VHH binders against Daf-12-interacting protein 1 (din-1). Designs and how they scored, part 19

Target 1, 171 residues: Daf-12-interacting protein 1 (din-1), of Caenorhabditis elegans (g5egk6r2213to2383)
Amino acid sequence: QRWFYKHFPMVWTGRLALKSTEAMINLHLINGSETFLNDVLGRQVTEENPRRDSVKILQRLRLDNGQVEHIYRILTNPEYACCLALSSVNNIENLKENDTNLKSHFIDYLINKKIAGISSLGEVETKFKSARVHVFAPGEIVNRYLSELATSLHDYLQNTDTRYLLIVFTN
Below, E stands for the ipSAE of ESMFold2; O stands for the ipSAE of OpenDDE; V2 stands for 0.75 times the mean of E and O plus 0.25 times the DockQ between their complexes.

## First folded at step 10 (VHH)

Design t3 (from q5 with L98F; framework vhh_7b2m_4; at its last look DockQ between E and O 0.85; V2 from the best seeds 0.57)
Fold by OpenDDE, look of step 10:
Structure t3 (fold): chain B 171 residues (1-171), chain A 124 residues (1-124)
Amino acid sequence: as target 1 above (171 residues)
Amino acid sequence: EVQLVESGGGLVQAGGSLRLSCAASGFTFSSYAVGWYRQAPGKQRVVVASISSGGSTYYSDSVKGRFTISRDNAKNTVYLQMNSLKPEDTAVYYCARFTSEGDYEPLEDAFDIWGQGTQVTVSS
């Protein structure tokens, strides 16, 4: 929707990977530091401005009741970047497949397993900062977070069938 | 050549202790997360514990409070202190190099190098 893109511009595009599956995503900054995110992921792909091409989930965090507060703290950390990840491909022919992949292999997977995906991005030649990445599927925690910190977005997502992930970058 | 070599396995009675060691060679040990996984007969391989390059640790629920993972970068060695062993801890224990940092549970594809394994048998 036009409103969404106007208020939450795309800040990164690339691959999200989990096991043998990949999905192309756009990241939209919804809260946190854009500067931090840029330092971690890179800017536009130019010779002068390198960008990370992918984020691979290699760990998982169980979303048990006892972890809810911890997770919430992560989501509300003052030094972080929180992004909404949406399906995005440059080729329309692959859009359906990509959407399906994002839903089945990422969103549904995380939900069914009751986990958050974790990635650790290392520093690369002083061009990229290191970061921990938390990947959350829609759920109680995400809804709570969005309702508190991004109410308009929360409302938007509640009224649409948008497939999304919440991706949080931290130091 | 990148190599991990486990040692310290054996037979122990329930309630006993063992300390596993894994010697690493062929790579910059201090730059990698390392850990242990085990495979019991007829069961799937599972991660037991991991330690990041920065020292952050993960433990599976089944071993929390009983096992301790540590590393000595100077010796290129990772250890698994196993206390209060139970028969259900019986398995082949493998040392592994993980491609990801952090103190969370690694996925199955998170490691790229592993050792030959050492047998741990806990008798009742």
Scores: ipSAE 0.541, ipTM 0.841, lowest interface PAE 0.6, mean pLDDT 89
Fold by ESMFold2, look of step 10:
Structure t3 (fold): chain B 171 residues (1-171), chain A 124 residues (1-124)
Amino acid sequence: as target 1 above (171 residues)
Amino acid sequence: EVQLVESGGGLVQAGGSLRLSCAASGFTFSSYAVGWYRQAPGKQRVVVASISSGGSTYYSDSVKGRFTISRDNAKNTVYLQMNSLKPEDTAVYYCARFTSEGDYEPLEDAFDIWGQGTQVTVSS
């Protein structure tokens, strides 16, 4: 709770979309480059430098045994930005619906299909750098990553039974 | 009018080869990812292969190593070279324009334009 926000302040709020469903999420940078993340998502300081307001999953990556090394190289590259995504609480009236959408339409969907979600964010000259986005639900590979790189966070998430996605931005 | 027109389907014996072509018109072909999917009677449409605007490729497990996707931006054409064909490759093959990059398996809402399809039949 208070420990989490001290160590991992929110760095972005926006919509995550999959098929016809959206969920509002907060991102908390847990490893990698904040500068890279800000270049990709924007800083929301002027109309010339807006922040992106959404990420849409349009492709998928199967999480079978034949891809474990590839996935780990994506997750462990420190030049990228690895974020924890939690349900946004910026609208209390919609909190239950948003939490339900995040759980059923993103987390459970990705787990049941045994996939990661893939998005691509196009460059917009002078506003946004391009990025590849990988969206992971909790699972064996994500748990191994957290246990190796963010042990205290992993313990926190397990002990609080927190719903989350791991979202990785790469170039 | 945006169009995708497939050609090159037909009847072939198992172990044979076919080359599908898809001619694009009405849009800036070089700016889009494009790909192929197939549908056997009574089954869901499944992605076969896709190629991004930059040339990165995806292949489904069932065709990897046997099929090759390529594009010719000068001719606004995408190709699917199908080698070592098997009876389970029998389907209608559709060309599609992607709204995403095509270097991973697309979700079903990653396409916005598709062609009429071309029949591929592989006999035992």
Scores: ipSAE 0.405, ipTM 0.716, lowest interface PAE 1.4, mean pLDDT 85
ESMFold2 (binder alone), look of step 10: mean pLDDT 81; pTM 0.814

Design t4 (from q5 with S50L D61N; framework vhh_7b2m_4; at its last look DockQ between E and O 0.52; V2 from the best seeds 0.00; counts 0 for: pae E 4.2 > 2)
Fold by OpenDDE, look of step 10:
Structure t4 (fold): chain B 171 residues (1-171), chain A 124 residues (1-124)
Amino acid sequence: as target 1 above (171 residues)
Amino acid sequence: EVQLVESGGGLVQAGGSLRLSCAASGFTFSSYAVGWYRQAPGKQRVVVALISSGGSTYYSNSVKGRFTISRDNAKNTVYLQMNSLKPEDTAVYYCARLTSEGDYEPLEDAFDIWGQGTQVTVSS
């Protein structure tokens, strides 16, 4: 919706990967440092402003009761970037497929396995900073976080059928 | 050539111990996290233990308290001390190199180099 894009502009577009599957996503900054995120991912693709093309999940974090508090602390870290990831395709013909991939292979996967996706982005010369990436599917932890720190967004997401991931970048 | 070679497998009785070794060559061993996988007959390959370049360790729940992973960078070797072995520990154990480090459970595709495996059989 127009409201969402107005309040949460897109800051990055690229591929999210898990195992042999990929989905194109847009990242929208919800909370945290845009500067940090830019340093990690890069800006929009221009000759002058390179960016990372993809984030690949290579590890899993089990979301058990003992980890909930830890995860919540990560989500509230003072030096971080928290983004909402939405399906993004430049071609309408591929939009449905991309949405399906995002839902089936990422969102549902994480939910069913009760895990968060983890990635470690390495430093690339002087162009990109390193970061830890946490990928969360909608759930109790995410809802709690959004309800506290992004109430308007929380309400928006509760009233829509928006497919999303919460992606957190930390140094 | 980048290579990992496992050794130390064998037959052991339940409650016994084995120590696996994995010798690395062809790359800067100290810069990489390495780990052990195992594959039991008819089952999927699963992570057993991981040790980062910095020495942080990860263990699967099934082996916590019984297995210890360690590394000797001077010898380019990673070890898996297996104590209190159980029949369910029977598997081919593989050494593997991680492409990316982390503190959590790695996916299989996070590893880019694998050894040939060593058979561990625990009899009841």
Scores: ipSAE 0.417, ipTM 0.762, lowest interface PAE 0.7, mean pLDDT 89
Fold by ESMFold2, look of step 10:
Structure t4 (fold): chain B 171 residues (1-171), chain A 124 residues (1-124)
Amino acid sequence: as target 1 above (171 residues)
Amino acid sequence: EVQLVESGGGLVQAGGSLRLSCAASGFTFSSYAVGWYRQAPGKQRVVVALISSGGSTYYSNSVKGRFTISRDNAKNTVYLQMNSLKPEDTAVYYCARLTSEGDYEPLEDAFDIWGQGTQVTVSS
């Protein structure tokens, strides 16, 4: 999709993990600070600054008990970074399995449990800054975020059958 | 050396009580979620009870109302009070720590440090 990639170029590719399952994803910065995101994940294409290769979900935030309302302002803070995660499309043979894993083991799992996935990325001296990572499947919180901060993208995703996660990096 | 050591297991009659303890060392105990899992013979290890660094608790449906998890950060210890024990509670009970720090609820399989386990046997 030429419109999507024009407005939201890919900024990172790597593995998203939950339990014993991984999916390859591409991240596209939707809102917030590309400087913050680069400090956390590594510079886009640099010999000097390596990039992280994975994010592992180890904790959860329940979405049905009001806790997420306490952090919504943090999630929308423009000093941090919010990304759309899409299945990586580098290899058509693996794409079917990767899409199935992303749908069943991440998206459907998070929706069924009514949770966001949570990861912590530790600081690595001068290479990577630490971050807290919130992983949301499509739903009320994501719709609110997109309708407030990325309305054209919200329309785009509503009009296409695009499978995605919203991944927010904070301090 | 990071270590979790369980104690308090044993043989008990149905309807009885036991209190399990898990002593932690080698890490900042107050910063981690911890919990109890159990493994019955021939079955996979399953969650019993979890407690976050902030004190939020979770119980499996099979033990809710009968078991109570608590922590004492001053003693670096997690407890499992088990009341109204049934033969189906017979298992090896394991203490566990979450793989990273956080006050969020741990996922069932997010623990990375395990104790050796303590046997609980409930006779009918």
Scores: ipSAE 0.097, ipTM 0.559, lowest interface PAE 4.2, mean pLDDT 84
ESMFold2 (binder alone), look of step 10: mean pLDDT 81; pTM 0.812

Design t5 (from q5 with S53E S56D; framework vhh_7b2m_4; at its last look DockQ between E and O 0.16; V2 from the best seeds 0.00; counts 0 for: pae O 5.9 > 2, placed apart)
Fold by ESMFold2, look of step 10:
Structure t5 (fold): chain B 171 residues (1-171), chain A 124 residues (1-124)
Amino acid sequence: as target 1 above (171 residues)
Amino acid sequence: EVQLVESGGGLVQAGGSLRLSCAASGFTFSSYAVGWYRQAPGKQRVVVASISEGGDTYYSDSVKGRFTISRDNAKNTVYLQMNSLKPEDTAVYYCARLTSEGDYEPLEDAFDIWGQGTQVTVSS
């Protein structure tokens, strides 16, 4: 617990959406540019310093047609921002529903369909930089990436049986 | 008032061709991704093709190589050229404006504006 947050502090909380389903998530930056990520998502949730409140999957990238090299470039590019997305537990009354939604409607859905989720975040001058968003479920290439480049994090996630997504913000 | 109006549907024999048009009005057409979707009898609406504001395209596997999406920003119009038509292509075809980039496969809720649809019927 304290090890994880010491090394990967939360950088954003908000809604991840797909079709009619939402899940509250926390993002933890694990690789890439914190400055880029903050410019895309905003730094505070205020009228003067707004922050985006959601990311909606609107498109999909088929992984069953040979996208391994593309995925690896996305995961390893230091100019991008690769984040670990975990369930947010800040609303105890809905904890079971949130966990179920994240697992069944995002993680299992992406795995079973063999896809990555895609979103586009539009620029808002003075507030938000634009970004394309890739949402990856655990799988062979993501697990290989974590085992090779973030071994302690990968061990932590496996030992705690933690449900997660990787969410990458690109330009 | 934002509008999308489809035209060019009809009855055509298998192996034939048809060109659908979608005229847009009431918004800055060149700034949006747009697409074509179809709904067969008793089925859900599914994506056929989409094109981003910059001209990047996506095609579903069932139409790839047979259909071509294009846009003419000067005429505020998107087109779907349908070649080598099959009876399985029989559906109501809808034009739609996307809220996201159109170079990946869009999900249904990527759309905020829909046309009324045009019927395409492909006979054996």
Scores: ipSAE 0.154, ipTM 0.558, lowest interface PAE 4.1, mean pLDDT 84
Fold by OpenDDE, look of step 10:
Order: C-alpha cells, then sequence, then structure tokens
Structure t5 (fold): chain B 171 residues (1-171), chain A 124 residues (1-124)
C-alpha cells in the first residue's frame, strides 16, 4: 500500500462513468507521458488550473484473439499515458459503495463481457487536448503489459487484492 | 415504431464510390450507437463500421482507409461513405442500432434494430 503510493503518485482524481453508473477514481501514472496526461485531463494540484472531472466510457471493444495484438500495441505506444485507476477515498461514508460500484459495474462488467471501454475526449478550447481512452479490466492483456513494462507493479498486484482498472490515453 | 431504412446502394465499378444513408425513426437517435454491417453471398454478416453516441468510430480492417462512417443527429441519419470500392465489397449492407452502451463489435446483448438492407454491387 505504502510502496504503491510512493512509486506511483496520484496524478488525477475524478469520475469514471459507464451508462448510468459512476465511480470516483484516482489515476496513478505507471507508464507514458505525464505531460501528455496533464494536457488531456488537466492538473489537479491547484484550483487555478482547470481539469476534467470525468471520463465517460462511450463504446465497447470486444477483446478477442484478433484484437489482443492490436490492443497490446496501443498499450506500448510511445506517445501515451497509462494509468492505474483505483477507487477514490473522498468520502468515508461512500467509500464502500464506491468500491462496490467500481468492482461490479466496471471491473466485473468488463471482465464478464470480455470487453474494453472506449472513449474519446474532445479538445476544450485551449485548455485540454483531445485523446482516445481505453479502459481495461485485469486480464491477460493487462497482465502481459504489466509483466513486461512494470514488473514490480505486476508483482504487487498479483499479491494483493487490489481492485483496479488500466486506463490508457492516446493521441 | 422503431425503424431503420437504408438507401444509396447500387451498382458501381471497381474504384468507384457510393454513399449509403440510413434514416432512423421512432427513437432518440442521438442516444444510440449505430453501425453498418454487410453480408456477402454465402458469408456471415460482419461489421463494417460503427459510430458511438459520442462519435467514436470503428472500422473493420478490410475497409479502413476507404470507408467513412458519420452521423447527423439533427437528421436522424447515419452515413457510410465508401470510396475505392472493390468487388470484395459486394454485399447487402445493413444499418443497425446498437445498445446504448455503445458497441462497435457485436455482442449478444448488442442486437437491437436492423434495417432491410441495401444491395451494393461492385463490378470488376
Amino acid sequence: as target 1 above (171 residues)
Amino acid sequence: EVQLVESGGGLVQAGGSLRLSCAASGFTFSSYAVGWYRQAPGKQRVVVASISEGGDTYYSDSVKGRFTISRDNAKNTVYLQMNSLKPEDTAVYYCARLTSEGDYEPLEDAFDIWGQGTQVTVSS
């Protein structure tokens, strides 16, 4: 727990949305460009700088054998930001509910359907850059990626009951 | 009544272009992802292209770079611009409404409304 936060600081917090369900998440940059991510989502450190408050999944992508290599290529693109999404702890009263929502309506949903979530973030004037967003639940693709590019994180996640999503931003 | 009606199909020579249209009625068009599918003789129906509520597009590898899907919510219409057509593109093209979840690859729970189809024939 402490090790994770030390090595992978939170870079964004906001809402993840799918259909009528929302979950509060924290994004931790694990690979890619922080600058790119900041340009897309905005900085959360100061109230002076605007930030996006939500990412909405708008489309599904079937994760079949034919798509695996393509998806993996996206995950290894040199111009991207790859983040680990964890449940946000903003409100103690809602923490359990938020965790449940994240697990049931996002993680388990994606796993059971064998899909990834896809979205496109549009440019907002000069404040935010546009990006393609891929949302992955734990699985073969994610494990492969982490095992190769973030071995310590992979090991950590394999030895803990951490609920997470892998969210990749690309231009 | 929920309905999708395709138009714009026809006979075209290889290298030519066609633009398909699909007019939607009976539902809030802007709230649904829509897509184009095609079925060639003796083959299964396959996805050609799809567009989400938010405008995210998907293309099959066979049409990528040649076809463009777009939508006009004000007109409740989805389009498929087909350029550089090949004989292999010959098929009945169907417009389909997908679930509100936005699915450009058909899942079991994505099946919803289909049009009657429009024939596209590309001659060599």
Scores: ipSAE 0.019, ipTM 0.304, lowest interface PAE 5.9, mean pLDDT 86
ESMFold2 (binder alone), look of step 10: mean pLDDT 80; pTM 0.802

## First folded at step 11 (VHH)

Design v1 (from q5, 13 letters changed; framework vhh_8h63_2; at its last look DockQ between E and O 0.82; V2 from the best seeds 0.00; counts 0 for: pae E 2.6 > 2)
Fold by ESMFold2, look of step 11:
Structure v1 (fold): chain B 171 residues (1-171), chain A 124 residues (1-124)
Amino acid sequence: as target 1 above (171 residues)
Amino acid sequence: ELQLVESGGGLVQAGGSLTVSCAASGFTFSSYAMGWSRQAPGKERELVASISSGGSTYYADTVKGRFTISRDNAKNTLYLQMNSLKPEDTAMYYCARLTSEGDYEPLEDAFDIWGQGTQVTVSG
């Protein structure tokens, strides 16, 4: 437990949405640029400049047709940001519902459909830079990513049977 | 006042070609991604093609190589040119506006405005 949070502190909390379901998640930066991530999610320096509070999945990328191989180099680019998404623990009253939504409506859904979820975050002048967001459930491409770029985290997740998504922000 | 109006549908022999059009009004057409979906009677609506505001396109596997989506921002018009038509292409074709940019496959909840549709019937 304490090993993970020492090496990968939480950098954002917010809602992940798909259709009529939301799950509260915490993001932990595991590879890439914190500066890029903060430009996209907001720096929260004033009342008028808050951070983004949600990411909506509105598109999909099929994982079974070789298309993801064409973008793997973009996903691993250190100028961008790759995060691990975990269920938010701050909502104790609804913790079971949040965990259930994350598992059934995001993780299992993406696995069963053999897709990644896609969001497009638009630029908002002086607040947010734009980004493309890829949301992956555990699986072959994520295991490859973690084994190449975050081996100790990969071992940790395997040993703890942790429920997670990999969320990659790119330009 | 916000409208999407399809036209150009009709009856076509297998192997033939047809272009359907969608006239947009009531919003800044050039700022939005747009798409075509189709629905045969008794079946689920399926995405056919989409095009971003910048011109990036996506096509369903069933139509790739035969259909071409395009847009004319000066005329606020979306087009779908359909070549090498098959009886399986028979459907009501709907124009739709997307709420987000992208050249990936949109999920159904990514569309916020739909037209009334234009019928395309392919006879073999």
Scores: ipSAE 0.287, ipTM 0.619, lowest interface PAE 2.6, mean pLDDT 86
Fold by OpenDDE, look of step 11:
Structure v1 (fold): chain B 171 residues (1-171), chain A 124 residues (1-124)
Amino acid sequence: as target 1 above (171 residues)
Amino acid sequence: ELQLVESGGGLVQAGGSLTVSCAASGFTFSSYAMGWSRQAPGKERELVASISSGGSTYYADTVKGRFTISRDNAKNTLYLQMNSLKPEDTAMYYCARLTSEGDYEPLEDAFDIWGQGTQVTVSG
């Protein structure tokens, strides 16, 4: 894990929500623009740009064969931030519960339903109308992406039991 | 007061067409995504179609190619044009406001306001 945290620092901490369930996650930037991500999630530099503390999945995208190329385009968008979402470790007392929630209500849910979670975030900055959030569970599409664009991370994840989501922010 | 009022439902023969409408009031209609859901007897409510504030649309597979969702922001009205109707389309059709934008399938909890519904009955 030392290697991971060294190469992929945490850039955001907050809640991920789906239906009536929430999980605390840390986002680690693996590809894309940190600036873009900060614009989307907020920098807390001013009162007008508060940092978003939650992302709620409100839509779903079916992951069928016809969508593979579309999804790949999303993941390789020119203006994007691709993050690895991990369970937050800040609260040890709730860590087990949080891990369980993340696994059962997010990762397994997305896998079992063969979907990606979608959210549209209103941006604080006027230059952006909204940003789209794509939440992917581990699977073929994610593996393809990581193997091509984040090979070291791909190898790391294949050799560890890390529970994760891939979250992509796009304009 | 936030309100959605559906109209246009009725009895139609299989293969026929029908347009249902939803009048919105109490909020800035043009700023919100809207959708149609339906509930048939003994079945769960299901999403039929949605339209973003920008006009992006989503359709359920069961109605794709037959139904068209549209909006008139000047009239604060949502529409659902239903063509090639089938008996299985028989349901109470509900208009709803979405809390999120997009052209993907909205989750149930993405809706925050509902109308009372309009009944559509398709006879075989």
Scores: ipSAE 0.556, ipTM 0.817, lowest interface PAE 0.7, mean pLDDT 90
ESMFold2 (binder alone), look of step 11: mean pLDDT 81; pTM 0.812

Design v2 (from q5 with Q3K A14P V34M A40T V46D V47L S60G A74T; framework vhh_7sr4_2; at its last look DockQ between E and O 0.83; V2 from the best seeds 0.60)
Fold by ESMFold2, look of step 11:
Structure v2 (fold): chain B 171 residues (1-171), chain A 124 residues (1-124)
Amino acid sequence: as target 1 above (171 residues)
Amino acid sequence: EVKLVESGGGLVQPGGSLRLSCAASGFTFSSYAMGWYRQTPGKQRDLVASISSGGSTYYGDSVKGRFTISRDNTKNTVYLQMNSLKPEDTAVYYCARLTSEGDYEPLEDAFDIWGQGTQVTVSS
């Protein structure tokens, strides 16, 4: 835990939503452009600088249709921002519910359906840049990415049996 | 008042063609993705096709290659060209506005405004 937070500090806290369910998550930048990510999510330099509150999954992408090479190119493009999403522990009173929602309604759902979640974040003039968002649960594509490009993180996640999503912000 | 009005449905023989139209009013049509769903009695709505504001498209597996979605922003209208029609295409077809883009498969949450529907019947 202490090793992870020292190497991958949190860059965003907010809500991930799907249908009528939401979960609080923390994002940790793994690879790509921090500048792009800050333009999309907002940079909290002071308390007056707002960040986006949420990301809502409104579309889906089937992962079993043989387009793995295209998807992998998206994950590895250095112009984009690839983040690890973990359950937020900021609200201890709701911790059990948040963990249950993240696991059941996001991680297990995406795995069982063999899909990625898709969101679109619209531009807000003078405040936030637009982005497309891909939400991946653990699986073959994500394991390949982590084992090839972030081996120490991959070992950490496996050894601690950590629940996570991989969330990629693209232009 | 935001409205979507479908037209162009009817009775057609297997192998035939129909073109559905959806006239939109009360919003900035060119800024929104649009889609077509269909409903067979007793079943949930089935996604037919969607089109983004920029023209990118998605098609349901059962209609891919046979149906074409298009839009005309000067007429605030979205179209569904339906070719090689089969009896299983029989349904009420609904036009809908998306709150997201339409280049991937939309979830039902992505649609916020629905038309009243137009009946398509494919029978010999």
Scores: ipSAE 0.461, ipTM 0.727, lowest interface PAE 1.4, mean pLDDT 85
Fold by OpenDDE, look of step 11:
Structure v2 (fold): chain B 171 residues (1-171), chain A 124 residues (1-124)
Amino acid sequence: as target 1 above (171 residues)
Amino acid sequence: EVKLVESGGGLVQPGGSLRLSCAASGFTFSSYAMGWYRQTPGKQRDLVASISSGGSTYYGDSVKGRFTISRDNTKNTVYLQMNSLKPEDTAVYYCARLTSEGDYEPLEDAFDIWGQGTQVTVSS
């Protein structure tokens, strides 16, 4: 974990929501534009520098063979931010529950349904840039992506029992 | 007041066609994606089709090739053309407003406004 946090610092923390379930996550930028991500999500929790506190999945993308290339294009979009989402550790009391929620209601859900989560973030008072959000669970597509564009991370994830989502923000 | 009002439902024979309409009021219609759901008594509400503000469409698997969703922003109306109707299409059909734009399958909780529904019955 030390290696991971050293190379991929946390850039955002907030809620990930799906239906009636929420999980606290930390986002770690692994590829793409930090500037873009900052414009979309914000960095500070102040009135002067606002920050989005949540991302809610509102749509589903079926991950069938016909979508593989489309998804790959999304993941390699010229203007994008690709993040690894991990369970937040900010609240120790709720950490176990949060981990369970993240696993059961997000990771396993997406895997079992063979879908990606989709969201659209609108522009808010010119403070936040709009973006499309793609939420991927670990799987073939994600592995392929990581093996090509983040080899060290791919190796790390293959050798650890890290629960994660891949979240991609695109313009 | 934000309101959706469905119309066009009725009784039709298998293989027949119906066109549902949903009249929207109380909001800027052209800025919102719209959708159709259907529900039978005792069963879960299912997505039939959705259309983004830009005209991108999504269809449930069971209705692909048979149903067409469209919109007329000048009339603040979304339509569902239902062709080749089957008995299994029998349900109450609801019009709904989507809170976010998207080109993929919307989740039910992505919709915030619902119509009262219109009954569609397909029977010989």
Scores: ipSAE 0.599, ipTM 0.834, lowest interface PAE 0.7, mean pLDDT 90
ESMFold2 (binder alone), look of step 11: mean pLDDT 78; pTM 0.785

